# Miniprotein binders against p81326: the designs that were tried, part 4

Target 1, 226 residues: p81326
Amino acid sequence: MLHFGGFIMEINHISKILEKEREEYIRNKVEEYLKQGFSKDDAVNKANQSWRTYIGHRIQDVIYNLLKKFLKDSGLKVTTDKALNNRNLPEELDKVKRLIAINYGEYLFLPDADVIVYKVENNDIKIIAIISVKNSFRERRFETTYWKLKLKESPVTSHIKVFLATPDKDNEISYKCPNGKPKKMRIILEYELDGIYFLKEDFEETEKAKHFGKIVEDIIEISKKL
Key: E = the ipSAE of ESMFold2; O = the ipSAE of OpenDDE; V2 = 0.75 times the mean of E and O plus 0.25 times the DockQ between their complexes.

## First folded at step 3 (miniprotein)

Design j3
Fold by OpenDDE base, second read of step 4:
Structure j3 (fold): chain B 226 residues (1-226), chain A 81 residues (1-81)
Amino acid sequence: as target 1 above (226 residues)
Amino acid sequence: SPEELRREAELLIRFAELYAEEARRLGDEEAVRLAELALRFARIALRLLEEGDLERAKEEAEKAIEKARKAIEIARKALEE
């Protein structure tokens, strides 16, 4: 119990920790864009956009590393969509890539899969879960939902759990009905996805909406049923 | 149970490693030191568990938890400032 407490506390603050880098990052990027000939206003806007991308990747990396470390003892493996974009994939990753592909008739495309959890059993690969990591919901709010629905359409991928992990810094989906008004985004995401995991304490907990600290246990449990 | 203690110690090791890495990245030397201490104690706990010394393993695990908690507390305070 005590171990989980410390881990939970660190996860809750990960967004804040990363945000400490923001001022320096923005300053450096503004200077860079000014040197490129952009106006001050344009430079600031571009720097802020760059920061959003940067911080998103940083959070994704942290979550990836956490899952990789905590799932290792359970015999589960973790990869990323970026790793699957390589031309020369090892056989294992090539199989993983094929097993998450979505059919569009003449074309196969991969879902957005920031983190992919799979197991290798009897030389067969089973995809367990895809975790989408989002820092904010300003853009493409239902993209993860789209991919979940697409994965459900095939018997090959229908079993794959799709989870969302987020610090939800702006409290966009932390509560279902703040001030008596339903937040459509929270309700839809919770309904369509297999789980939402928050990297914070201040959220409305439900059966599907949990603290990120529960994700490892949930994934392990799912893996035993496959 | 010995198995539960093993799982806890293993989790603690992984956590301490992650925390140490993040603390290094953030330049928090004190947090790094505490995380490394936590890691060390957790590893000792695992070794003692393997040797069958459950009581000593628990003691070392508790030390590891204490150091980890202190590291987190320092980091939290630094974030609230």
Scores: ipSAE 0.017, ipTM 0.453, lowest interface PAE 5.4, mean pLDDT 86
Fold by ESMFold2-Fast, scan of step 3:
Structure j3 (fold): chain B 226 residues (1-226), chain A 81 residues (1-81)
Amino acid sequence: as target 1 above (226 residues)
Amino acid sequence: SPEELRREAELLIRFAELYAEEARRLGDEEAVRLAELALRFARIALRLLEEGDLERAKEEAEKAIEKARKAIEIARKALEE
């Protein structure tokens, strides 16, 4: 229980660092665009677009490091799709890669799994979860859902939980619904995926849509059943 | 350009100051040292760009900026771990 409190404190600490980074990044980029002759509104819009690219890679690294740190004591291991794409893989990672690869006839491809959680028991590897990290949904709305559906087709991979982790700063899939139903994208993602974890506070939790602070506890619980 | 390098150096100074402040608040001595190292290299880069816009000064500023970026990345990871 102490580990979960520490996890939430670490998330809060990193969120404060990221918000200060954002503030300084935006100020610097707005000034840059103003010097190039853009209007104030255009400069702000361009600075925000630049930040979205920067933070996408940044938040993926943050999630990887947080999960690696807080799952270690539970005997769980964490890797990334980037690590699995190395040609000279350790035996353990080579096994992980084979256990998540999807068959397309003569070809095998990895799903878009930004972060992968697994365990090793008696030299056997069990994949617990794949986490897709999305900063924005503008261009790749149902990609995570596609990979979930493909993984369900095989008895080797059908047990693997597929989670989405997102700040959803533009409220594309996270909003309170005082009137009416959720947006179609939210309905489909929540229905098909095993969970959505939001790196934001302003949404209503459901059984599958939770604050990111709950992900460690949920993964540990799932791992005990496998 | 010299203007782009100056803006990069200024941004890295702000990031280094931010991480040094947070590291001191948390009592993380290693992160403080790394953030202060990043701050020193970023300030060196800014000074080189201010004192002269010669090709040699620009190249030395680029190297100092690269060292500052590496130091800030290590400080950032130390604070996150």
Scores: ipSAE 0.000, ipTM 0.299, lowest interface PAE 15.9, mean pLDDT 79

Design j4
Fold by ESMFold2-Fast, scan of step 3:
Structure j4 (fold): chain B 226 residues (1-226), chain A 81 residues (1-81)
Amino acid sequence: as target 1 above (226 residues)
Amino acid sequence: SPEELRRRAEELIREAERLAEEARRLGDEEAVRLAELALEFARLALRLLEEGDLEEAKELAEYAIEIARLAIEIARKALEE
């Protein structure tokens, strides 16, 4: 049976796990770089750099599978941008891809849609939401905002909700005005996007900035209005 | 007990290995990664239980076991879809 309380508990456990996974990953990568002749300090630095790429993919996979599991009984389907880039797309996924693609004259590009939620009713596809997963905001800070603004320009895609999901370990967007200093990134992302979902406990909660545990119920509510 | 945690970790290792093989056979790259994640954490739990720091090791092993269990559950559901 599906219980949304169980979903919140799984998020809490996974969060603790990712930190433990980090420790093991770093230990293994440090050993690897030391064998290649790097100094201990350089090996640690390179291992941390490697972790940033690795964890981004791990978090995305976890989010995809959690959403797939907990949205199934609500008649909602979940896919990924990686699945949509497959050369041999099933008809259903081909339709999903075409319904989120953005026109740049002679070119069609997919938005930064790490995870995509849609529904199928009588063979018609309706896109509910696109979720961008960001582990860090040092680079490509407003890319998700750019895609949201582009999607709003077309009647085909203007209804699609664009969400950001992030652990925000560096506290770059966790608070709007820490120490009285406005954080432009948090303020702009919250203003332009449909929601920000944090994979952490310590952040400033608003109507649009919530704990990731609330994403399932929010998506279900949105889908009922479409 | 530490023996019970060890037995559970060993069980999860075997289950994760089976799921990884099934996921590879079915070409489900995401399920493969989750099963491999479960395998890594179950192995971590065993290593932690073999360390001399019994109190810290037990707590960390319990976390690793719970992670492996969740990853296996999610991978299994992905394959059943």
Scores: ipSAE 0.000, ipTM 0.118, lowest interface PAE 15.0, mean pLDDT 75

Design k1
Fold by ESMFold2-Fast, scan of step 3:
Structure k1 (fold): chain B 226 residues (1-226), chain A 94 residues (1-94)
Amino acid sequence: as target 1 above (226 residues)
Amino acid sequence: MKIEVIVVVEEPDGRRETVTFEVDSPEELERVVEELREFVRRRGATEVFVYIEADSPELARELAERVRRIFEELGFDEIEVTEEGNEVIVVGRR
């Protein structure tokens, strides 16, 4: 049975674990760089850069595992674009790959789909959503919107929901200008995408921009309409 | 101030790659332009996005016009400019 309160509690628990993990990671990396002869300031800067790389991958894994755990009882399955890029694919994943691919004339490519949610009914596969996970918007800022627009062009993929999940620690898309308006990047992302899920507390919720704790119930609701 | 340049590169095998450059001053834009010319020339860039977040609307417009001229020099046929306050997006396609 589904427990959305349980999902929110797991998010809060993991958030505390990640915070403690950050403190230990930074401490260990600073010590490591100091032993290599770097100044304290350089060691701290290098440790923070290392953490940004680490946490990006870690958040993606966390989201994948949370969605896999909490969507299972609803008959929904979860995979990753990394899994789909394996040369030797199981039949089910090979079909998922074919149903999510975008056509470029003679070529087919996968969108930026860090996490993919699908269902299997009577041996048929239906793709429900793809989730792009961004720890920062420094690199590939508009790639997710590009893939959403390409998916909309095909009747095979036009139903697929495209979501962004992000802690947005640097307030790149949750920031409001002094006049209270969102930044243009936030406006474009929210307009083009099917939803933005924030792994943070301080932002203004809208119909499409929500706390990450809402994602499981939203995906289940979407799957029932398909 | 923040200027981001997103380049869409199509490889010979048809794969599309997105490369992002971040610059924090207008002077650095000249360096990015030279890199962009190489990506367009050697890697077959078909689409380029430039996001500008300036300290003022006037500066944003000045930088956007400069980027638009650069896209014209690079041979992009379709150039779209979207403005709101101190933020501007310039898109070039060919």
Scores: ipSAE 0.000, ipTM 0.133, lowest interface PAE 18.1, mean pLDDT 74

Design k2
Fold by ESMFold2-Fast, scan of step 3:
Structure k2 (fold): chain B 226 residues (1-226), chain A 94 residues (1-94)
Amino acid sequence: as target 1 above (226 residues)
Amino acid sequence: MKIYVVVIVEEPDGRRETVTFEVDSPEELERVVEELREFVRRRGATTVWVLIEADSPELARELAERVRRIFEELGFDEIEVREEGNTVFVTGER
């Protein structure tokens, strides 16, 4: 641990809480499904699928709140795609929305930007980064890559950093053996994206693939160059 | 407008190309499905990303299933489909 109030300490504490939440959530959901008449095996399978949906939203919310808290003193602001999809937007958020929107001819769509980091200087808004949060890659392999490729096509959005944040508990894109070749998904994601941040301890870092604890300092450094 | 489709292909040499389609009738749907098949085939694509936006989830899923079958026919062995309301993403890799 670093010290009290430190970003790394807060990440470690939250990881332990999420593990306890998993145990209690699974136990409660298994009971619910058994009461509905499902077999023991079916109840366990359904509970695990329910957890995957739940934890996806939970991790996204955690990352949003952590970044908002630890980027505040650097003059950086944080929002979400959920906030930008509100019909009545404050002027500042309306400008953020317009600066990340992707042009599809007659239509403009938002990328899958779970968390968005920006700064405001002299009433001008500059988007620093968007962060895609994925708990698993089973049904969502290249969605983040798709949005990165679309953002690169426009001079308005080409400077925006696109990051992936994931616990990768199933080791789908992290690797532990130095002599082992990474999976195709890991190679593609690392090549196309501006960075991958893992919410796990046992991991070999590279130039682009880092522990989540590095994200705040990296974002601040990027913002200084803009 | 019933369906809007964006297709991004990556060729073996790393070049990427994008094409968009708009569908407002069943006859146009059949034409767009064949144009999409031909676009992917001619490019020899190793990775394909398809974004489908429709005026109903059922319509988006219908086109997505047809795209998935095209990918199977063309030899993509890693096919992923993700639904988000009226939008469906279909990704193929070989």
Scores: ipSAE 0.000, ipTM 0.117, lowest interface PAE 22.0, mean pLDDT 76

Design k3
Fold by ESMFold2-Fast, scan of step 3:
Structure k3 (fold): chain B 226 residues (1-226), chain A 94 residues (1-94)
Amino acid sequence: as target 1 above (226 residues)
Amino acid sequence: MKIRVFVLVEEPDGRREVVTFEVDSPEELERVVEELREFVRRRGATRVVVIIYADSPELARELAERVRRIFEELGFDEIEVEEEGNVVWVTGRR
């Protein structure tokens, strides 16, 4: 019996913490910039820019920790591209890195894999999914799609699911169909990727575009077919 | 040295275009930097995203700094640089 209610409750708890964290962060950063001699308007603008950068990394860490906690009992392991860029990799992580690296002639590059889910069976590594975390789509609309297309080119990596996780605060891709047809960016991302998981309530749910609360059960189901 | 550069530009009318460059030598790096400058300038881009993939963090940072300076020179009001190992994003908006 799997208890996904705990996962959903923890997501809701963390959402409330992030709201409070934003208010405090902005207040503190405005104070810092004012002390540095910036005008009030410049201080507010710079604080908001700083928050946008900070929250991107913060959401990645949150998703990593949630998945690590809730996939552990299913025999699934979670790592990050930051961990894979360490020079002194454990053998297991070195194998993970080799199994997701993309070949560009004599060079190997890691895809945009903020969070990586894999399993170990009989000392063999199977990569289940990579998750790209995007706070906004203003400047990086199709980056995840490029990596999905590159992974499909190799029999070694073609089975790897590529997911996008996003709060989509600006409603760039979480638009509701009853208010018109889906936007072009939503259509393309949903078509090319294996799934989109929203860290928000208001959007049109489809087979591939779901609430983030469903990601754990989906990953477990995928892992059983490998 | 191997560097791959993705450039996404958004023009005033909302039209978007993506171009990619590969760099195998220091001479090619200078050529790509100038092609990138002219490409962004010629299109009158209001928003630009440059993603640099290099075989070392140092090379990615070097090219990213040059791109940031190009954005400053071309009048972008908001320039953001994000680093992740061998990958650097440089974004410009005006």
Scores: ipSAE 0.000, ipTM 0.100, lowest interface PAE 19.9, mean pLDDT 77

Design m1
Fold by ESMFold2-Fast, scan of step 3:
Structure m1 (fold): chain B 226 residues (1-226), chain A 89 residues (1-89)
Amino acid sequence: as target 1 above (226 residues)
Amino acid sequence: SKTIELPEDSEEVKRIAEEALRILEEREGRKLEVVEVITAVRTETEEGVVYVIFIIVRDENGEEYVVYIIVLVRPDGTVEVLEVEIEKV
């Protein structure tokens, strides 16, 4: 309970840290691009583009470290798709990679698995969950859904839970039907995925759409049933 | 209830954060500055008072870190750092 309290505190307050970090990052990047010879308007646009990329990686890193810390005492391990793409894999990670790969005839591809939770039992590996981290949905709207549907096709991967974690600051999927207008992306993502975890307070909560503070307890509960 | 959340700007939180930071400076061999106290929770136990503190610190190079500290303050006033996690911002 005390450790879960710490987890919730870190989630709530990291959002404040990221907001302060944004202002410093943008200012510094604008100066950098101006020194490279870009116009002021171009420098601002490039700085904002750079921030969108940066914040995506930053949120992924934060989620990875938080899950690694708070799942350790439950015997659960955490890795990333970046770790699995290394040329020289430890045996354990090589097994993880093979257990989440999707078969396209003669080719095997990894899903977009920013964070992967698994357990080791008697030298066997069981994949518990894959977490896709999205800061925005503008250019990759249904990528996570596509991978969930592909994973369901195989008995090796059909048990794997696929979660989406997002701050959703632009309210793109926070509500199903604001002002009577259905939001297709929210409806489809909630229907197809095993859960959506919001790194924000304002959203329409359902059985599958929850605050990120609930993810550790949910993953532990799922792992006990496997 | 034995567990309470403390105000960020409380004198109690500042005192404990400063004490914990001195211990971290000794351990890391570098100077750290408290930028912000994000949250603090106080729990009374049989061994003493346990503080769970989440702060932002900055080093001499201007790098910022999120620090999660669990501190035990025994009845005799002895301060012990039970756990610390440092993550670059």
Scores: ipSAE 0.000, ipTM 0.102, lowest interface PAE 18.7, mean pLDDT 76

Design m2
Fold by ESMFold2-Fast, scan of step 3:
Structure m2 (fold): chain B 226 residues (1-226), chain A 89 residues (1-89)
Amino acid sequence: as target 1 above (226 residues)
Amino acid sequence: SKTIELPEDSEEVKRIAEEALRILEEREGRKLEVVEVIEAERTETEEGVVYTIWIVVRDENGEEYIVFIVVLVRPDGTVEVLTVYIEKV
């Protein structure tokens, strides 16, 4: 409980940390664009656009670091799809890559596995979960669902839990329609995925749609059954 | 290349989805009907326009499937299905 208490406290302060980083990032980018000859107004606009791209990667890194920190004592390991796309892979990560990769004839693709949780027992690797991190749903909202359905088809990968983690700041999947019905995207994602974890306070929890603070306990529970 | 989201009730999306379904009907050997467009995106590329579409289809027996399709429409109007994934509902 003390371990989970610390995790919840860090998440509750993440928005303030990201807000401070935003101010510093914008200031530095404005300075950079001004040195390139842009006007002040153009530099500010370009810096704000740059922040939107940066925050997506930053949220992924935050989730990776939190999971790595809080799963360590449970004997669970955490990696990223970026690490697995490195051409010089350690043997352990090469095995992880092979256990989640999907074959399309001449091509082998990694799923939308921004963060991967696995365990090592007796030199055997067992993949516990993959987490897709979405800051925005504007470009590829059902990609995670596609990868879940592909993983489900193979006996090698069908046990792997697929989670979505998102701040959903634009209320793209946490917003309810006036009649109380969630949007189609929310219904489909919640139905097909093993869970959705929101990095926000103002939403109604369900069995599968939860506050991000519950992800550590859920993953540990799943790992004990494998 | 710029990617834009298309409305679910778009005539453009419905037309492209129906053209893609005719190709899938030939591959699957059965009649398929578009029930609903869940999501659609459009990306302009050097080869043509790429559509990424999630739809619900129904077969002759009334069984429904969620279908993910990536469709390339070349400048001359030819349609090619690049990727398809079909899952029974």
Scores: ipSAE 0.000, ipTM 0.158, lowest interface PAE 16.2, mean pLDDT 76

Design m3
Fold by ESMFold2-Fast, scan of step 3:
Structure m3 (fold): chain B 226 residues (1-226), chain A 89 residues (1-89)
Amino acid sequence: as target 1 above (226 residues)
Amino acid sequence: SKTIELPEDSEEVKRIAEEALRILEEREGRKLEVVEVIYAERTETEEGVVYIIYILVRDENGEEYEVVIFVLVRPDGTVEVLRVVIEKV
């Protein structure tokens, strides 16, 4: 199947921008920590930890903006869980929130959905997919899987696709059996989720595990069936 | 949601892992022993506390399995095994 060439080019361009941004961020943070009285080694370590937190949010914003731009012409809309937690919600977003909420008896709770894709047709809202963005798997390895299990239990949310998007720079889930040894986390995430989209070139591709460049095409195809 | 990684040697993890393993033994009809707790995380939800525990187990024949167990502990103390993934090493 065809990738959208413009989408792939923007992904590559943004990757280069993020690399330069990292260098500048680390340099600035090291200087700040040194001014606060930290040692050189502590300043560098704290700057790297600060970057890991920063890049997590930055990648979420990047993915949100890319999907919003490239899904627009297909009549698809994109929002975020941060937008849905706003106290003053427009009617359309209030409907989106209600359609992805998980029922816990007398309570409704939102899954951790960094990016949400939906469509509006004849004043009806249909949720297409939620995308969890993970920069690393050092913590919270299976959180997305839990939310997928909860969404499957309700007829209102069981059709919603749950995707993971990740650069996976540490090669934690890029391969099922590197050097013949199984990587349990990759096997479980691929089995339980509807798709894994890698923001990198080197990984084991399957029907569910693809380059991020495929996500727009896949979401559009899913939306046509709803 | 609030998710926290738990130390593998915590009493909380050991308790939940042992209870989950007991349920798994009944389901599989065979005896299993915990060799190692590899990873554990806890997520607080309004329905209860969800644990995801990754353990290495061994059966009576000495075969080893990597097991991931998803466990819900409700406020009343009720334990439910939501999902089990078992892979022979």
Scores: ipSAE 0.005, ipTM 0.372, lowest interface PAE 10.8, mean pLDDT 80

Design p1 (at its last look DockQ between E and O 0.59; V2 from the best seeds 0.00; counts 0 for: pae E 4.6 > 1.5)
Fold by ESMFold2-Fast, scan of step 3:
Structure p1 (fold): chain B 226 residues (1-226), chain A 83 residues (1-83)
Amino acid sequence: as target 1 above (226 residues)
Amino acid sequence: SEEEKKIEELLKKAEELLKEAEELAKKGDYEEAILELEFAVLLLEYALEKAKELGNEELIKKVEELLKEVKKLIEEIKKKLEE
């Protein structure tokens, strides 16, 4: 736990925990649906649908907790857009919110910032990175890209790195050219965003597309330049 | 103005995506065509916001016309995909 190997080890432990959690969750949900009178096949299908919803929120929480744990020793702080949407924010989080909010005339909107990394120096806040967590690309495929475009316009927010974190279990953006065919979504996301971090082993790695295990060291390096 | 040039750049990029999507649709690559068109919509909606801020009615109309064309093509391709 005294180097980046500690983070990688934690990711491996979390992967094992999530797999066991999935097995138990599916088992319990199948049993529940069978008790309600559903057929075995229907119970399994409903359990899998329930898991897909559950894991989306679970992955966001896992990423938040992992980043909070492993960035604190570098003086970096982590919050979420959910926390920033709370009524009556602490002064520090209110400042964070003001530094990432996008102006639409008389209205301010928060970007799709599931996880936000910032630092505090002499009571001044500097936003380092925004991380969008996507479990599926069936809808709102370019929402993160839209927010990157908006942040890029302001001198206050143009320095903020915008990252995508995804297990990409359906292989929708893991490869640029599967079977020689251009994968436009991957190309666009990689071009417009500052990085894509995969929560899986099999993908086409590039300077911007990396395993999630590299995110902590990348964020620390970025923070040193700010 | 510089702001108007940026809107024209977004329009040019959207037109390039539209042309690529039309070629993909001709080849039967409907999912890829829709993906490019959805990105074009994103760029055009952003350009429309900027054009409205500038009060440039000519740019607003140009962006709205292209946006309508792109959205119509998306619906046409989706109907082909459902077949």
Scores: ipSAE 0.000, ipTM 0.319, lowest interface PAE 11.7, mean pLDDT 80
Fold by ESMFold2, look of step 7:
Structure p1 (fold): chain B 226 residues (1-226), chain A 83 residues (1-83)
Amino acid sequence: as target 1 above (226 residues)
Amino acid sequence: SEEEKKIEELLKKAEELLKEAEELAKKGDYEEAILELEFAVLLLEYALEKAKELGNEELIKKVEELLKEVKKLIEEIKKKLEE
């Protein structure tokens, strides 16, 4: 905790700590759903779905807090897609929302950007990076790469760095060639994204695949070039 | 002990988060205060795990007392948010 890297090494086990909550969480949720009149099978299925949503939000909240605190002294601000979807946006956040929105003809949509880093410079807002937070890659495996490609299509958004942050508990993208076989998901994500940041110790490091503790330094350096 | 000093640093950080959350709650920023406190709970749960692995009963008690204080404040703020 004396410096960002040391602190993040302790927090890199966050998925494991949160997983200890799973058994009790599911037990309590099953009991709650049974009280509501659901069958046992339906209660179990609903409890598992509830856990998946809960754990994803918990990891995102931790990353939001870390980035907000460690980027603050560099004049960088942090917000979330949840905050940007509120009806009552402050003017600053409304500008952030407009600067990352993607045009689909008559519709305007936000990318799936869990955490957004920006700066305010000379009364203007500059979007630095979007961090997608994934606990698991069982669903929406390449959604983050889709949004990177969409942001590249416009000169207004093409500078925005798109990062993936993950504990990768099941080793779905931790290695390029496990058992000598190329891992398609890791290779494509690393190629298309600006960086992958792991909230764990054991993974294959590259120029783009790094320990989560490096993300603060990388964002600060990028912000100086913009 | 080096491990014991690390646990005490986590306690100090959690106390800072608690203080920041109290200031946020004074300003009416209840959701942000809860996020700060939930992070403090995570740090303290990690610290408790490590204190138990060391068998340091003094640190275990210290961490458990702060955890209880943080969780109590979370419930107080959630109640105000529901108003």
Scores: ipSAE 0.238, ipTM 0.639, lowest interface PAE 4.6, mean pLDDT 84
Fold by OpenDDE base, second read of step 4:
Structure p1 (fold): chain B 226 residues (1-226), chain A 83 residues (1-83)
Amino acid sequence: as target 1 above (226 residues)
Amino acid sequence: SEEEKKIEELLKKAEELLKEAEELAKKGDYEEAILELEFAVLLLEYALEKAKELGNEELIKKVEELLKEVKKLIEEIKKKLEE
């Protein structure tokens, strides 16, 4: 617990730290696309899109690593949807994959699950939480909400908590009603999800909207009730 | 200053993580070692930013030196994982 307090301040700057690479990344990608025969405008657009994907993965990796580290002592395990995309899974991960699958009749599909937290007790696996990581909300704004609702439809998955972790760089969901105008996205996400965790200080705190530093404690508490 | 103390604390934490990672690597726990080192990098990059904001050249140098060491170890361990 004591170690978390010291790390909370550092978490607030993750986005800023990672963004330092942007200029060099963009420059290199633009050059690459120009060599491939794209116009300057197309090269710039493609480079920017590539950066959005890249930085999103980097933030996800950081959050995954943090959760894995801080949940380790509690005996909780962490994996990712990417790790589950294998034909030959270890038995444990195969069980995890099956326990988060959503039924679409003839087909089972996995929700977007950037981070999956679970526990193993007597060879029984219990899924505790899914954390969706988003750097920005320009695309697929309510995708996490969709998966939360789908998970609620089955008694197998209805207990799984779904959290959103975000630096919210563009302040899209940091406040509910700035200047007296409701932010629809913030209100809906907060209502439908089990929690929103901000990797920043400048946000409106509520019962469900907290600083990312609280996520470990919340997950541990949930795990004790399962 | 209070800010300088915070930077020194981050440096200390990063050094501890580096030491732990070295021990993990010796045991063959390379993935866990990389995890610790990547976290150390995060701490040090933040410390570096703060040191630059303060204009403390001594702290900047100290952070940069440790950051270089941590990154070097990451690369060494990654090479071992590819083997």
Scores: ipSAE 0.172, ipTM 0.577, lowest interface PAE 2.8, mean pLDDT 89
ESMFold2 (binder alone), look of step 7: mean pLDDT 87; pTM 0.848
OpenDDE base, look of step 7: ipSAE 0.156; ipTM 0.581

